# VHH binders against Uncharacterized protein YDL144C, part 5

Target 1, 356 residues: Uncharacterized protein YDL144C, of Saccharomyces cerevisiae (q07589)
Amino acid sequence: MSRILVIGAGGVGVITALSLWLKKESDVSLVVRSDYDRVLKHGYTIESCDYGRLEGWRPHHIYSSVEDAASAADNQGYNYIVVTTKNIIDGPVNSRVSNIIRPVLEKNKELHGPQLTTHILLVQNGIDIEKEIWAEFPREQYRYTVLSGIQLIGSTKIGSGHISQVGQDHLSCGAFDPQDAAAIQAANDFVRMYSNEGQNFVEFDPRVRYSRWKKLLYNAAINTSTALVGLDVPRCLEFGVNKKSTEIEVFHPAMREIIAIAASEGIIIEEEFITMFTEITRKKVFKPSMCVDCEKGQLMELEVILGNPIRIAKRNGVATPTLSILYNLLVLVQAKLKERKGLLKFDEKTATLVDE

## First folded at step 14 (VHH)

Design o4 (from n3 with D61E)
Fold by ESMFold2, fold request of step 16:
Structure o4 (fold): chain B 356 residues (1-356), chain A 121 residues (1-121)
Amino acid sequence: as target 1 above (356 residues)
Amino acid sequence: EVQLVESGGGLVKPGGSLRLSCAASGFTFSDYAAAWFRQAPGKEREFVSAISSGGRTVYAESVKGRFTISRDNAKNSLYLQMNSLRAEDTAVYYCAAKNPKTYKWGQWDYWGQGTLVTVSS
């Protein structure tokens, strides 16, 4: 029975833990953090379009920190670390994915050496998110693989210990390194352990980088725009000039820029996906995740969704007028969120940002 | 020995046309994505157009409607038809090829030596 640690107890993480738990093929641990006491005492209340209503639900184990989860593994370790946290590379250093997972990888190395390979599944948005893991954990020192989870799900935490899933879960899981046979096998095993027939949709992803660039059409154009203006997708479309300018002047140009950036990296995405992603939620009054994060006062996945593609575009000589405007305005929104959280201070007497 | 060899560059008046060719050898070209990049004097290299192994195409915004990328896998060749040329299209044009299954970021596997296109009176 595989031992799986799910890190992150937002809407995605809790449904991930539930899906694994329902399959009864894995030992499921979840790091809960702020909701720990409530979940320990009462469990989760889950309203899921896939699984119905559950009350008082908990996975096999819950922990208040990754450090505690690593300690509790004692002499067994974890076969999988499933990271569902937001990837905020411009946020606090201890919130970096490498720092979040480090206690488990260090414990596994210390106690298990080459006997245990830990499969790190990044169920996070963005492009180039695996680079930090490779840089921080040299493969000569650590036994792990890196897997990609592309998830299309409408699931949010609507209160402490309360999850609302209104969008059906579709997960594609694959290896970032297509030459890593252990990673490929681990991804296929995860697909099997996560699949609940008739309830969710799960498949192996043989082309991880293609899939992530494709999802960026939605994330870099729509997720960002809705976050900037605080509107759901239908409102963004209906409020546009002649009910057309948002898609014609914002969404579609941003998506074409992503297609060009991907192409400059040798990844060709079909233009029909521009229409597909524009239409998928046109009539569904549902705020994308970045908009929800802003409403909750939480930092956005800005750099992995917009910053990284723009850096690639600059390197490859791809013009990004639409993406660049979105990015620079969202940098201001992110700074406002950081200021509210005490992560950034402005000196009003000098009209300058306070260093140190 | 892997080679990509560009040809077809030259001097052309604004509004004119040129057709660039890139002959590939030493690898199975039909398995590769291919692209054109260009570099004007004093500027960094910039993306022009790409075509997948299956023939799907992508263009930089500055060349859409004027340039057409194509490939002939039987002849191991990549083409760029350049119409309505402008002075700003003056550059050395490079072809590149990449195995779409390659894991490495930002790297094209093979590059040509380039062919100069000059657009002026």
Scores: ipSAE 0.616, ipTM 0.886, lowest interface PAE 1.8, mean pLDDT 91
Fold by OpenDDE, look of step 16:
Structure o4 (fold): chain B 356 residues (1-356), chain A 121 residues (1-121)
Amino acid sequence: as target 1 above (356 residues)
Amino acid sequence: EVQLVESGGGLVKPGGSLRLSCAASGFTFSDYAAAWFRQAPGKEREFVSAISSGGRTVYAESVKGRFTISRDNAKNSLYLQMNSLRAEDTAVYYCAAKNPKTYKWGQWDYWGQGTLVTVSS
């Protein structure tokens, strides 16, 4: 039986753990930081459109930290690490994905050496998120695969130990490296272990890079712009000049720029997705994730969603006038959030950032 | 030996047309995505257009409506029809090919040597 460690106990992480647990094909561990004591004592209350209402639910194992989870790995180690935390490159160093997974990866190496391949599933937004792991963990020293998880789900933590899922879980899982046979197999295995017939939707993704660029049409255009203005998508559309300016002057140009960037590296995204992503939430009153994060005073996944694409654009000579404005404004918003959180210090006497 | 060889470059007047060709050899071109890039004097290389193995196309905003990318897999050839040429289109044009089944962090597998296009009155 595969041992799976889920890191990130938000709405997405808890439902991910629950889905694996319900399938009964995995030993499921969950890292719970802030709500550890409560969850340990009382379990989770989960209201799920996929699985109904659960009271007092716990996975097979709960840990207060990744380090604790690593220490408890015993002789078996972990086969999978599922990362559901937000990828915030410009956030605290400890929040970087490489640092998050390091304790477990090191433990696995210690226990089994080359005999255990650790499958790292990144259920995160953005592009080029796998590069950090490959850079930090040489394959000559570590045995691992990196898997992509693209999840569409409506799930949120609404209180301590309380999860509400109002949108069906859709997961697409594949190998970042399409030539990595072990990764491909691991992704397929995960799809099997995660799939609950009739409840969630899970599929293997044979084109991870394509899929990530495709999703960036929405995230880079709509998620970012809504975050800037603090509005839901319908209001963004309706409040525009003649109810058209937001779509024509912001969303579509941004999406076309993403298509051009993807194309510059040989990934050809169909133009039809511009319309699809524009319409998908036209009549749904909700705020995308970056907007919600901003309103809650949490850091946004800005660099992986917008920064990395723009860097690729610059490298390949793709003009991004719309995305660049969005990015440079959101950088300021992110900085404001950092300052409030004590991650940045500005000296008003000198009108300069305090040097680290 | 893998080769991409561009041809068709030359001097053309503003408003004129030119058709570039890229001949591929040494690999199964039909399985590859292909693209045109250009580099103007004193400027960085810029993306112009790309075409998938299946024939889907993307254009840079600066060339939309003026340029058409196409391919003939039977001839292992890539083309760029350039209409309504402008002075700012002056550049060395490069063709490139990428295997969609390989992961190279977005890098193109093969590049041509380039062909010079000069748009001048």
Scores: ipSAE 0.911, ipTM 0.974, lowest interface PAE 0.4, mean pLDDT 95
Fold by OpenDDE, look of step 14:
Structure o4 (fold): chain B 356 residues (1-356), chain A 121 residues (1-121)
Amino acid sequence: as target 1 above (356 residues)
Amino acid sequence: EVQLVESGGGLVKPGGSLRLSCAASGFTFSDYAAAWFRQAPGKEREFVSAISSGGRTVYAESVKGRFTISRDNAKNSLYLQMNSLRAEDTAVYYCAAKNPKTYKWGQWDYWGQGTLVTVSS
């Protein structure tokens, strides 16, 4: 039986753990930071469109930290690490994905050495998110694969130990490296272990890079714009000049730039997705995840959604006038959030940043 | 030996047309995505256009409506039809090929030596 550690106990993480648990093919551990005591004592209340209402639910194991999960007396090595936390590169150093997973990888190595390959599934947004892992963990010293998880789900933590899922879980899972046979197999295995027929949709992704670029059409254009202005998508569209300017002057240009960046590295995305992504959200009154984060005073996934694409664009000689403006404005918004959180200090006497 | 060889470059007047060719050899070109890049004097190399193995195309905004990328897999060839040429289109044009099944993101597998296009009155 595979041992799976889920890191991140938000709406996505809890439903991920639940799905694995319900399938009964995995030993499921969940890291719960803020709600640990409550969850330990009372379990989760989950209202799920996929699985119904559950009260007092717990996975097989709950830990207050990744370190605790790693040092647990009954830890026999984790086969999978599922990371559902947001990827915020410009956040606190301890919140980097590589630092988050390090205790478990080290313990796995200690317990089994080269006999255990740890499969790291990044259920996160953005592009080039795998590079951090490869850079921080040399393959000569660590045995692991990196898997991509692209999840479409409507799930949120609405209280301590309380999850509401209103959107069906759709997960696409594949290998970041399409030539990594072990990663490919691990992704397929995960799809099997995660799939609950009739409840969630899970599929193997043979084109992870393509899929991530495609999703960036939406995230880089719509998620970022809505975050910047603090509006839901329908209002963004309707409030535009003649009800067209947001679509024609912001969304579409941004999406076209993403397509060009992807093309510059040999990935050809169909232009029809521009219209598709606009239309699927045109009449849905909701705020995308980045917008919600911003409103809640949480740091955004800015670098993996806009920063990395723009860096690729610069490297490959692709003009990104729309994305660049969005990015540079959101960098300031992100800085504002950091300042409020005490992560950035500005000296008003000297009008200078203190912690550079 | 893998080789990409560009041809068709030359001097053309503004508003004129030119067709570039890229001949591939030494690998299965039909399985590869292909692209054109260009580098103007004193500037960095920039993306012009790309075409998938299946024939889907993408263009840089600066060349949309003027340039057309195409391929003939039977001839292992890539083409760039350039119409309504402008002075700013002056550059060395490079063809490139990339295997979509390999993890070499951001890097093209093969490059040509380039062909010079000069647009001048």
Scores: ipSAE 0.904, ipTM 0.971, lowest interface PAE 0.4, mean pLDDT 95

Design o4 (from n3 with D61E)
Fold by OpenDDE, fold request of step 16:
Structure o4 (fold): chain B 356 residues (1-356), chain A 121 residues (1-121)
Amino acid sequence: as target 1 above (356 residues)
Amino acid sequence: EVQLVESGGGLVKPGGSLRLSCAASGFTFSDYAAAWFRQAPGKEREFVSAISSGGRTVYAESVKGRFTISRDNAKNSLYLQMNSLRAEDTAVYYCAAKNPKTYKWGQWDYWGQGTLVTVSS
């Protein structure tokens, strides 16, 4: 039986763990940081559109940290690491994905050496998120695959040990490297272990890079813009000059730039998605995830959503005037958030950033 | 041996037209995405246009409405029709091919040697 460690105990992580648990084809461990004591004592209350109401639910194992999960006395190693935390490259060093998974990879290596391949599933937004892992863990020393998870779900932690899922779970899972046979197999295996017929929707993704670029049309244009201005999508559209400027001068240009960047590396995204992403959100009064994060004083997935695409653009000679403005303004917003969180220090006497 | 060979470059006046060709050999071109890049003197190489194996096209903003990328898989050929040429279009134009089934860190698999396009009055 596959042993799966889920990291991140938000709405997404808990439902992910629950789905795996309900399928009964894997041993499910969940890292619970802030709510550990409560969850340990009382379990989760889950209100799920997929699975109904659950009281006192727990996965097979709960840990307060990844380190604890790695060092657990009964630990035989993990086959899968499912990362559901936000990918904040410019956040605290310890929050980087490579650092998050390191304790488990090291433990697996210690326990089994080359006989165990660890499958790392990144259920995260953005592009080039896999590169950090490949860079930090040489393939000569570590045995692992990196898998892509693109998830659409309406799930939120609404209290300590309390999850509300109002949107059905849709997961697309595939290999970042389409030539990695082990990764492809692992992705397919995960799809099977995750699929609960009639409850969630799970599919194998044979073109992960394409899928991620496509989603970036929305994330890089709409999610970022709404975060910047603190408005829901309908208000962004309606409040524009003549009710058109936001769409014509911000959303569409940004999306076209994403398409150009993708094309510059041989990934052709259909332009029809520009209209599609605009229309599906035109009448939905909600704030996208980056906007919500910003309002909650949480760091945004800025670098993986805008930074990385822009870097690719620069390498391939693609002009990104719209994305660049969005990015550089949001960098300031992110810095503001960092300052409030004590991650960035500014000396007002000298009007300079405090050097570490 | 894999090869991409560009042709059709030359001197043209502003407002003129030119058609570039890229001949592919040594691999199954029809399975690949293809693209045109260009590099002007003293500048970095820039993306111009790309076409999927299925024929979907993307253009850089600077060439939209003026350039048309196309392919003939039966002839293993890529084309770039350039209309309304401007001085700023002066560059060496390169064709490239990318296997959609490979990761390769987003890099193109094959490149041509380039063909010079000079737009001058």
Scores: ipSAE 0.929, ipTM 0.979, lowest interface PAE 0.4, mean pLDDT 95

Design o6 (from n3 with A60V)
Fold by OpenDDE, look of step 15:
Structure o6 (fold): chain B 356 residues (1-356), chain A 121 residues (1-121)
Amino acid sequence: as target 1 above (356 residues)
Amino acid sequence: EVQLVESGGGLVKPGGSLRLSCAASGFTFSDYAAAWFRQAPGKEREFVSAISSGGRTVYVDSVKGRFTISRDNAKNSLYLQMNSLRAEDTAVYYCAAKNPKTYKWGQWDYWGQGTLVTVSS
């Protein structure tokens, strides 16, 4: 039986753990940081459109930290690490994915050496998010694969130990490296272990990078723009000049730039997706995730959604006038959020950032 | 031996047209995405256009409506029809091919040596 550690106990993480647990093909561990005591004592209350209402639910194991999960007395190592936390590169150093998973990778190495391959599933937004892992963990010393998870789900932690899922779980899982046979197999195995027929939707993704670029059409254009202005998508569209300027001057140009960047890598995304992503939420009054994060005073996944694409664009000589403006303005918004959280200090006497 | 060989470059007046060709050999070209890049004097190389193995095309905004990328898999060839040429189109043009089944963080597998296009009055 595969041992799976889920890191991130938000709406996405808890439902991920629940799905695996319900399938009964995995030993499921969940790292619960802030709500550990509550969950330990009472379990989770989960209202799920996929699985109904659950009271007092717990996975097989809960831990207060990744370190505790790694050092557990009965720990024989983990086959999978599922990371569901937001990827915020410019956030606290301890929140970097490489640092988050390090205790488990080290423990696995200690316990089993080259006999155990750890499969790291990044259920995160953005592109080039795998690079950090490959850079920090040399393959000569560590045995692991990196898997991509692209998840569409409506799930939120609405209280301590309380999860509300209002949108069906759709997960696409594949190998970042399409030539990595072990990763491909691991992704397929995960799909099997994750699939609850009639409840959630999960599929193998044979084109991970394509899928990630495609999703960036929406995230890089619509998610970022809405975050910047603090509006839902319908209002963004309707409030534009002649009800057209937002779409014509912001969303579409941004999406075209993403297509160009992807193309510069040999990934050709269909232009029809521009219209699709615009229309999908044209009449749906909701705020995308980055917008919600911003409004809640939470750091955004800015670097993996805009920063990395722009870096690729620069490298390949692709002009990104729209994305660049969005990015640079949102960098300021992000800095504002950091300052409020005490992660960034500005000295008003000298009008300079305080170097830590 | 894998080779990409560009041809068709030359001197043309503004508003003129030119057709570039890229001949591929030594690999299964039909399975690859292909692209044109260009490098102007004193500037960095920039992406111009790409075409999938299936024939889907992408253009940067600066060449949209003027340039057309196409391929002939039977001839293992890539083309760039350039119309309404401008002075700013002056550059060495490179063709490239990429295996869509490989992971190289977007690096192209094969490059040509380039062909010079000069647009001048």
Scores: ipSAE 0.903, ipTM 0.970, lowest interface PAE 0.4, mean pLDDT 95
Fold by ESMFold2, fold request of step 16:
Structure o6 (fold): chain B 356 residues (1-356), chain A 121 residues (1-121)
Amino acid sequence: as target 1 above (356 residues)
Amino acid sequence: EVQLVESGGGLVKPGGSLRLSCAASGFTFSDYAAAWFRQAPGKEREFVSAISSGGRTVYVDSVKGRFTISRDNAKNSLYLQMNSLRAEDTAVYYCAAKNPKTYKWGQWDYWGQGTLVTVSS
């Protein structure tokens, strides 16, 4: 059986662990930070549109930290590391994906050397998220692949040990390098191990870069705009000037800029998706994830959703007037969130930022 | 062995038209996405337009409606029809090709050496 470590015990991570556990083809471990004692004693209560209600549920193993999961005395290492945390590259250094996964990669190398290839599955938004992994773990020193998970799910932690899933789980899993045969096989194996026929929807993604750029039309234009103003999508559309200005002057221009950036990288996205993403959200009174994160006082995935595309645009000479305004305003929103969390300090006597 | 060779540049008056060609050799052009970039004097190279192997096109706003990208896979050629030219279009124009099935960050696989377009009275 494949040994799978799921990192992140929010709504996504718990349902990920549950889906794997129900398939009965893998040994499932979950890192449960602050909720560890509660979940150890009582298990999870899960209300899932895919799987029904579960009471007292645990995966095969739970740990209070990644370090503990890596250090288990008779642990044989992990075949998969599934990262479901938000990717906040401008956040605390210990929240960096490379730092989160390092204890497991080091332990796998210690236990097995080159005989265990570690499959790192990033279930996170954004583009170029794999770059940190390649930079921090040279391939001559570590045996691993990097896989992409694009997940659409409506699952949230509503209390300690309580998960509510109201939106069906759709997962697309593929290799960042479409010529890496080991990664392709690992992605297909994960699809098999995650798939619960008739309950979730899981597929292999043969074009990860295309899929991530396409999702960025929604994330870079709509998700970001709602986060800036604290409104659901229908309100953003209806409150616009003449009920039109938001889509015509904000959403669509931002999406066209993403299409041009992707094209400057050789990824051609059909313009029909501009209308599609607007229309599928027009009547859903639902705040997108970045808007929800802001309202909860949580940091946003700002750099992987907007920062990275803008850096590509600058390199390739693509104008991004709409994205740049959104980004720079959201940088201020992110700084406000960091200040409220104590991650930034402003000295009001000098009107200057206090050094880290 | 692999080459992309642009041609058709020259001096043209504002409002005029010009057609650029890019001849590809040494690889299977029909499998590749192709693009035009340009570099004006004193500026960084910038993206202009791209076309997929299947013929889908993308243009930056500044050229949309004036420029048309096209390809002839039987002739291994990429074209840029430029109409209603403006002084701001003055640049060296480069063709590029990329296999969309390869893993590369920000890199086009092949570049031409460029052809100069000067728009002036």
Scores: ipSAE 0.650, ipTM 0.893, lowest interface PAE 1.7, mean pLDDT 91
Fold by OpenDDE, fold request of step 16:
Structure o6 (fold): chain B 356 residues (1-356), chain A 121 residues (1-121)
Amino acid sequence: as target 1 above (356 residues)
Amino acid sequence: EVQLVESGGGLVKPGGSLRLSCAASGFTFSDYAAAWFRQAPGKEREFVSAISSGGRTVYVDSVKGRFTISRDNAKNSLYLQMNSLRAEDTAVYYCAAKNPKTYKWGQWDYWGQGTLVTVSS
């Protein structure tokens, strides 16, 4: 039986763990940081559109930290690490995905050496998120695969040990490297272990990079712009000049730039998705995730959603006037958030950043 | 041996037209995405247009409506029809091919040597 460690106990992480648990094909561990004591004592209350209401639910194992999960006395290693935390490259160092998974990779290596391949599933937004893992963990020393998880789900932590899922779970899982046979197999295996027929939707993704670029049409254009202005998508559209300027001057240009960047890498995204992403959100009165994060004072996934695409654009000589202005403004917003959180210090007397 | 060979470059007046060709050999071109890049004097190389193996096309804004990328898989050839040429289109134009089934860190698998296009009055 596969041992799966889920890291991140937000709405996404808990439902991910629950789905695996319900399938009964894996041993499921969940890292619960802030709510550990409560969850340990009382379990989770989950209101799920997929699985109904659960009270007192726990996966097979809960841990207060990744380190604890790695150090568990009877730990035989983990086959899968599922990372559901936000990918915030410019956040605290301990929040970097490579640092998050390091304790488990090290433990697996210690326990099994080359006999165990750890499959790292990044259920995260953005492009080029896999590169950090490949850079930090040399393949000569570590045995692992990196898998992509693109999840569409309406799930939120609404209290300590309390999860509300109002949107069906849709997961696409594939290998970042399409030539990595082990990764491909691992992704297919995960799809099997994750699939609860009639409840959630999960599929193998044979075109991970394509899928990620495609999703960036929405994330890079709509999620970012709404975060900047603090509005839901319908208001953004309706409040535009003649009710058209937001779509014509912001969303579509941004999406076209993403398409151009992807194309510069040989990934051809259909232009029809520009209209599709606009239309699917046109009448939905909700704030996208980045916008919500910003409003809650949480750091945004800015670098993986805008920073990395822009860097690719620069490398390949693709003009990104719209994305660039969005990015540079949101960098300031992100800095503001950091300052409020005490992650960035500004000296008003000297009008300079304080070096820590 | 894998090879991409560009042709069709030359001197043209503003408003004129040129058709570039890229001949591929040594690999299954029909399975690859293909693209045109260009490098103007003193500038960095820039992406111009791409076409999927299935024939879907992408253009940068600066060439939209003026340039047309196409391919003939039977002839292992890539084309760039350039109309309404401008001085700023002056560059060495490169064709490239990318296997969509490889990661390659986003790099193109094969490049041509380039063909010079000069737009001048």
Scores: ipSAE 0.933, ipTM 0.981, lowest interface PAE 0.4, mean pLDDT 95

